# VH-VL binders against q983m5: the designs that were tried, part 4

Target 1, 189 residues: q983m5
Amino acid sequence: MVKVIASSLRKGNVVDKDGKLYVILFAENIHPGKGTPVTQLDMRRIGDGVKVSERYRTTEQVERAYVEEREHTFLYADGEGFHFMNPETYDQVAVSEAVVGDAAPYLQEGMPVQVSQFNGIAISLVLPQRATFEVVETEPTTKGQTASSSYKPAVLSNGVRTAVPPHIAPGTRVVVMTADGSYVERAKD

## First folded at step 1 (VH-VL)

Design p5 (framework fv_praluzatamab)
Fold by ESMFold2-Fast, scan of step 1:
Order: structure tokens, then C-alpha cells, then sequence
Structure p5 (fold): chain C 189 residues (1-189), chain A 123 residues (1-123), chain B 112 residues (1-112)
């Protein structure tokens, strides 16, 4: 444990609040024209996955815990959660559904991910920024869609709903951001 | 999903008090980090921020108007109320209320706006 | 108060062509946390403003990738890579570094 000022905290840090450990999901420093500068933290409790939002004075001290961050590859999912292997040591780690959260639909066998562990327990994942999926449902480009129209709704092969350019037809593979499923480009393969 | 709607009088006389209500759905002001702001737009002019209120009842006001502004919330009714005292013709504007998202959304700005209500101060 | 100045105030554009709008602040909007507290909004005729860009360069959810924000400190630019008819309206920049939050005068984008 080390004490740090609230304004230094970032996504992935683990903090102790009232004897419970939380992983930071989002951190923002806010300076309104009136009032005290504050740090807004969105956190997930490690033990049970409860999400909380806390506001601290930017200079307020918070206890931060050390975490290990190592590359793993995704293997499979089952009733125990999501399973990953360290490619260097061959150690396997199971990550709970609460920790994987909204990233679950984007996991693909063999995908490299950064796994953060505290006392041997996985507490957060960082996926590659982008992943490729097939568009399984969207409006046909030949049925009244103009090239100049706005993005249209689409469903990806992983079940995620996104928006794609008018020219994207069902069956096209597209690159999306893993953070929110947003369209990046048509896949080159 | 998130919707806001302004209501109140459309005509007010100079020196009177104007009370506007923002009724919303799709979010709660009991949710940590969430807020609601009020912005106005005089006919043909730029947008002007008036006030914000947050889940913890923290309030911020435009300094030039602070003495005339009061912002309150009723979390159980999903309502935010803005009161402007001693109005004059320069207060004629379309008044908007807008959602301030939870910081977990990754943005600190007004993301969803009501339709606006035009208030005319005449005489 | 921080003063926000936009240019041009009127921007006629042919559909399919790029468009660029400038926003300048009277003082730096760069916070010590590394973020620029600068936002871009679009108000279509007869409609409420809608958020396009937050914290200088981040596109809001659902905003087409034709829109991009850039700049830091006191000089900011909103670019539309290829203007569509639906992009007509008044564009506003806003600063939220300090209260009062202040808006630019607006830039009216019109189709030629």
C-alpha cells in the first residue's frame, strides 16, 4: 500500500476504501470556476463487482495497492468464468464474469489481453483496442440506401449492436473498437 | 432512452418571477455523478449557460445571474426546477434543460437536451 | 469569464466538400490533468443542440467519423471531412474549464 493524491489515480489502479479494494474504471479531474477541484472516480469493488462513484478533493490522499500486469491469451469460457494462459510461463488464470464485464462479447480464442492481478486474483483486463467481427444483420445497401446517408444499425457476429456506413452489407467483416463496439473500418481480409 | 422536457409559463411580465420545471426519464438524480443543467438561447443569439445541479445537491450558477437564480431538485419526481427572479425583456429566450452524464460514461458535458421552452418577457 | 470566438460565422459549403470551423479561447482550456475542456455542439434548424465532440477531440456516441476535433490550449478546430445535407445547422464550441461555461457565437453551416 502507498498513499497517493486522488488526482494521480488512473484506470486500472487499485485503491482501498473503508477496508474494501476497488479497481478504478474511470478517473477525471474537475475544476469548476467555483468550489474545490475534485477527482471523480468510478470504481468496481473487487470482491463482489459492485460499481461505485466517488468524488475526492484532488489533493486528498487515497491508499493504492500494487498490482501485477501481464500478457495472457484468451482460451475459452465456461461456468467458472473466462480462462487465459500466460504464453511465457503457461500459467492459466480464471477471470470472473464480473471482472470481464462488458468486454466479454469481444473475446476471441487466441486474443492477447493484459491481465492485472492483485494477490493472485485477476481484477481487470485490457483487450486490444480493435477486434474484427462479421456483420450478421444490417439493412441491405441495394434496398434504398444512398451512399451519402448516415450510419445504419448493425448486429455483429458476437451479438453486439453497432452502427456502420451505408455501404456495409450483411456478411462483411468489420473492425470495431473493443471499448464500445464503434465501427473503425472494413476488414482488409 | 434519456429524455428531458421543459415546462412553465410562455409569457411573463417584467419584475415577476419565472419558474421552469425540467421533467426527465431514463436516468435518476440519485445516481452518483449525474447532474442536470439549464441553458438558454435568446432569439437569434448564442447559447448561455445558467446553472447546474448534481446528485449530491451541489449547485453552480452563472456569476452574472447568481443573485436571481435558484436551482432545486426533487429526485423522487425526476424533476429539476429553475427560478429566475425580477425578470426583464433581456431574459426572453428559449430555455433548455440538459443531462450531465455519470463520469463513467467518459464525458463531462451536456449529452441529451430537452426540446426547449420559449419564454417571452414583454413590456 | 473565458471568451470563446468562432470563425467563420457563416460557412456555405457544397455537399461532399470538407468544412472547417475554428474556435479560440481567451485563456488556455488545457487542465493540469492533460485534458482540454472544449466541446462542440450542433443545433439543427428548429432542434435542440446535440453533442458532437467532448474534451477537445473525442467523438460523442453515435457521431459519424466524418466529424473530428483537434487543437489544444487556446486554438481548436472542428473538421467535417465530407459535408452531408443533414449537417446543416449552427455549430457551437463551449468551454467547461471554469464557470461560467461559455459558448462561442456560433457558425452557421449552409448548403450552397
Amino acid sequence: as target 1 above (189 residues)
Amino acid sequence: QITLKESGPTLVKPTQTLTLTCTFSGFSLSTSGVGVGWIRQPPGKALEWLANIYWDDDKHYSPSLKSRLTITKDTSKNQVVLTITNVDPVDTATYYCAHRPEYSSGWYSFDYWGQGTLVTVSS
Amino acid sequence: DIVMTQSPLSLPVTPGEPASISCRSSQSLLHSNGYNYLYWYLQKPGQSPQLLIYLGSNRASGVPDRFSGSGSGTDFTLKISRVEAEDVGVYYCMQALQTPYTFGQGTKLEIK
Scores: ipSAE 0.000, ipTM 0.421, lowest interface PAE 24.2, mean pLDDT 83

## First folded at step 4 (VH-VL)

Design b62 (framework fv_nisevokitug)
Fold by ESMFold2-Fast, scan of step 4:
Parts: sequence; C-alpha cells; structure tokens
Structure b62 (fold): chain C 189 residues (1-189), chain A 121 residues (1-121), chain B 108 residues (1-108)
Amino acid sequence: as target 1 above (189 residues)
Amino acid sequence: QVQLVQSGAEVKKPGSSVKVSCKASGGTFSSYAISWVRQAPGQGLEWMGGIIPIFGTANYAQKFQGRVTITADESTSTAYMELSSLRSEDTAVYYCARERYFDWSDAFDIWGQGTLVTVSS
Amino acid sequence: SYELTQPPSVSVAPGQTARITCGANNIGDKYVHWYQQKAGQAPVLVVSDDSDRPSGIPERISGSNSGNTATLTISRVEAGDEADYYCQVWDSRSDYVVFGTGTKVTVL
C-alpha cells in the first residue's frame, strides 16, 4: 500500500477505502471557477462488484494497492469470455465480459493490451488509445452542403456508431478513440 | 466552383504584426478546414497551422506557437492569419489552402493566390 | 521530427519520363499528396492519396507509395511540366502537416 493524492488516480487503479478494495472505473478532476478542486471517482468493489461514486479533494490522500500490469495480445472471444496471451511467456489469461465491458467491440485479434491482475484475477484492461475500423454505413456526401453542416452519423465495421466528417464515404477506414469511439483521422492500413 | 481570395501585399517593420485574410468565394466554407502555408523567397513550403471554421478551434505548428493566431468568421466565409513579433526572416508569400476531412490527412485541393509579406526597416 | 527528403533537381528531355522521389521512414504507411508549383504561382494539387489524380490533371502524371519511398512519375514530359514539385503527409505523432524539401524539374 502507498498513499497517493486523489488527482493522480486513473482508471484501473486499485484503492483501499474503509478496509475494502475498489477498482477505479472512471476518474475526473474538476476545477470549478471559485470552489475547491475535486476528483470524482466511480469505482467497483472487488469481490462483490458493488459500484460507488465518491468525491475527494484533489489533494486528499488515498491508499493505493499494487497490481501487476502486463502486456498481452488479444486472441479470441467466446461465450465464456475474452482470451489473451502474454507474447513473451505464452501464458494465457481469460478475462470476464464484466471486466472488459465497453471495450469489447474494439478488440481485434493481435491487438496489444495491458492486463491488470490482483491475486491472479484480471481486474482491468487497457486498450491502445486508438484503433482502426472500416466505415460500413454513412450518409452520402451532398454537394453544396451549408455552413451549418458538420459531422454525420456512421457505423463502423465493429458495429459501433460514431460521427465522421461530411466527405467520408462507406468503405473508408478510419482511426477512432477506443475510449468513446470518436473520430480521429482517415487510416491507411 | 470555389476560390480562396487573399488580401493584398503588405510591407511591415520588424516587431510589428500582420493579419492576412482568406475569403472563400462560391459559398462552401463550413465543410472544410483552412490551413496557412508560407514560402520564403527561393525556399520550400512550410505549414503554419489551420482552423476548422465551424468549431472555431485552431491547430498550430510548434515553430509558430505563441506568434501565430488563426481565426475564422463564418458570417463572411473568411479565415485570418495573424503573425506577431515580425522578423526579416518572416518575409515570405503566405498561402491559405483547404482540406476536406477536418483531420489534416487529406490533400489541399484549393489554394489562395498568395500574399507577399515583406519585413524590412 | 518527421522529414520528407526529395532530390533538389531532376533534368529530363521532352517525351521522356521524370521520376521524383519522396523519402521517409515507413512513408508507405501514410497517404502522400503531390503539388506542382510554377514560378510566381500558387501550388496545384496533382496527385492525392498516393495515386489519385484530381479532375483536370493529365494521365501522364501518376504516383505510387510503398516502404520508405513515394514516387511521382511524369511520363511523356512536356515543357509545361517544368516546375517545383512537393510531396506532403500528415504526421499524427507531431500533429502537423509535413512538406517535402521540393524538387525542381527542368525540361531540356
């Protein structure tokens, strides 16, 4: 255990609160115009899965547990979960659907990911910040679009819905953020 | 068809600032990003930065960070580039150019005619 | 910083083929665009996305891009092809547009 300030906490960290261990699902530092800066944490209790939301002063100290983070490569998914392999040791680990969560649609065979384990159990997964997918559906480009035109809806090859610039056509490969599916740029991959 | 029309040549003293305009004629301004590219006499092309007019946010090359400001006025379909703390080395032709994907990955398909800025005492 | 290297000059006889290279590490993983600039004029896009020709550009002008080298090829060269040529990419690591050093093509 080591004490860290609340503002240093990130998704995937494990903290001790009142003798119980929690994994951080979401962390945001909020700086109000006049008030005290605060850190908003959404976290899940390890063991029973209870979710809690807490606010801390940005400088408040919190006890953080050490977890082992190791690079793995995504292999495949089945009805029982998601399977990864350590590329150096060839050890495989299975990660539950609950732990993978909203990241599931972005997983691609061969993708490097960071897997965090506590007492031999996978507790969090971190994907590369960006991933590439083909646009399978989007509105046709219309010549003479007005000054009010901006991004248009699109569906990616993994089923995720996003917004893309007006001139992106179906069949274009695009880079998106894995955190929220937002458009970054055209891919050449 | 769309054209980008730039303001006329400027002669400036060292330490002053210059503001160059780029007006889109033909009415298709909002669906494109607008970049500024300069070329010193006898030299190559150098990207300074650009703006997506509908979002009002600009992206700058590190070399010009702190000296260049790029803005856009959607009501007049005009983009602006202001360069401050002028030096003799800033003598160049300044071009505006448009890009369609808003992510800087596409080509510049339409270019302005260029504005010569001369910095001399 | 990511840099695109071009030969400073290329000389070619009328009717022959000019090849202009644009070199950088793993440039084949990026979309490369090419511009033609005649004396006293603004640049004109001649090749986009490695090999696409904009409307109005003659089919004698073509592009390719693989590995560490992108190439602009001008076949059956005419006097009107004499110009400076620049390659260009987007470098996502630096979050900015990169132009090549430029190549002056002379038709002799």
Scores: ipSAE 0.006, ipTM 0.584, lowest interface PAE 9.6, mean pLDDT 86

Design b64 (framework fv_anetumab)
Fold by ESMFold2-Fast, scan of step 4:
Structure b64 (fold): chain C 189 residues (1-189), chain A 121 residues (1-121), chain B 111 residues (1-111)
Amino acid sequence: as target 1 above (189 residues)
Amino acid sequence: QVELVQSGAEVKKPGESLKISCKGSGYSFTSYWIGWVRQAPGKGLEWMGIIYPGDSDTRYSPSFQGQVTISADKSISTAYLQWSSLKASDTAMYYCARERYFDWSDAFDIWGQGTLVTVSS
Amino acid sequence: DIALTQPASVSGSPGQSITISCTGTSSDVGGYNYVSWYQQHPGKAPKLMIYDVSNRPSGVSNRFSGSKSGNTASLTISGLQAEDEADYYCSSYTSSSTYVVFGGGTKLTVL
């Protein structure tokens, strides 16, 4: 355990709070006008998955545990969880649904991911920032309508709902952010 | 046993200076933030600012920045709120209050009895 | 700066339960779990009733409870008693233009 200032904490870091280990899901440093700078942390307790939100002075000391991060490739999901393989050693690791969380719909066979482990247990997963999916449902493009700059609803091949530009038709492949499914651009071929 | 005791009521004229006090007892004065809260007659509570007496770190609401000075004298466990030039609009009840835990809660758990400041010509 | 929104008044009869709302934005009530509630009787200093959304200080009756959903925090008083008649103020940490923001206050009348 090493003490660090709260403002240095980032998503994926593991902290000790009152004898319990938490993984940081979100961190933001906030300086409200002439007021006190604070660090807002959203985190998940490793043992039971309980989510908590905590606020610290930016300079407050927090105990941080350093974790091992290794590249893996997604293989498949089953009743035991999500399965990944280290592409260099061929070792496999199973990651629970609680750890994968909202990233689950974005996993694709062969996708490279960073798996963080603490004492041999997978505690967090980082996907590539972007992933490509086919648009399976969206409003059709109709000639003669006034040009619109607003986005329209769409459903991706992974089941995620997003918003896409008016010119995107069903069957088009699009690049989206894995953090929230937001549209980035039309995929090139 | 833990208490904050404020100075007595004041009646002043516009343009006059004023310094009111808040004395802490029954706890480690230098280990807790002291906030100042204003309540104009018949109105709600307004946060003015806070001070950490241990190092005199002071934070102000933007509405009161430059309008008042918050200070503390740790040798006598007393915090102060000061005006260099009072206005009629400064007429209000002024409370000092101890912040429960600055790092964990923006809650005031111990309050002074209040100091009534009346500014009129 | 900008006060949190509370109803100006609420009323109930002895033994009833009432709820007082406190609505802000994602920069205060909706964004953080640092909501407090204060009770103020006429001519008295405020008294802390709830801190950190739902925690009670020592000496506060368990008839008082706090909760939060989205941008709205709520104070619930069960088993209303005559002595509960007072003004109630919520407050929250804010990341906008001030460190702490108070609600406008709610006058509770017990029938």
Scores: ipSAE 0.000, ipTM 0.438, lowest interface PAE 15.2, mean pLDDT 84

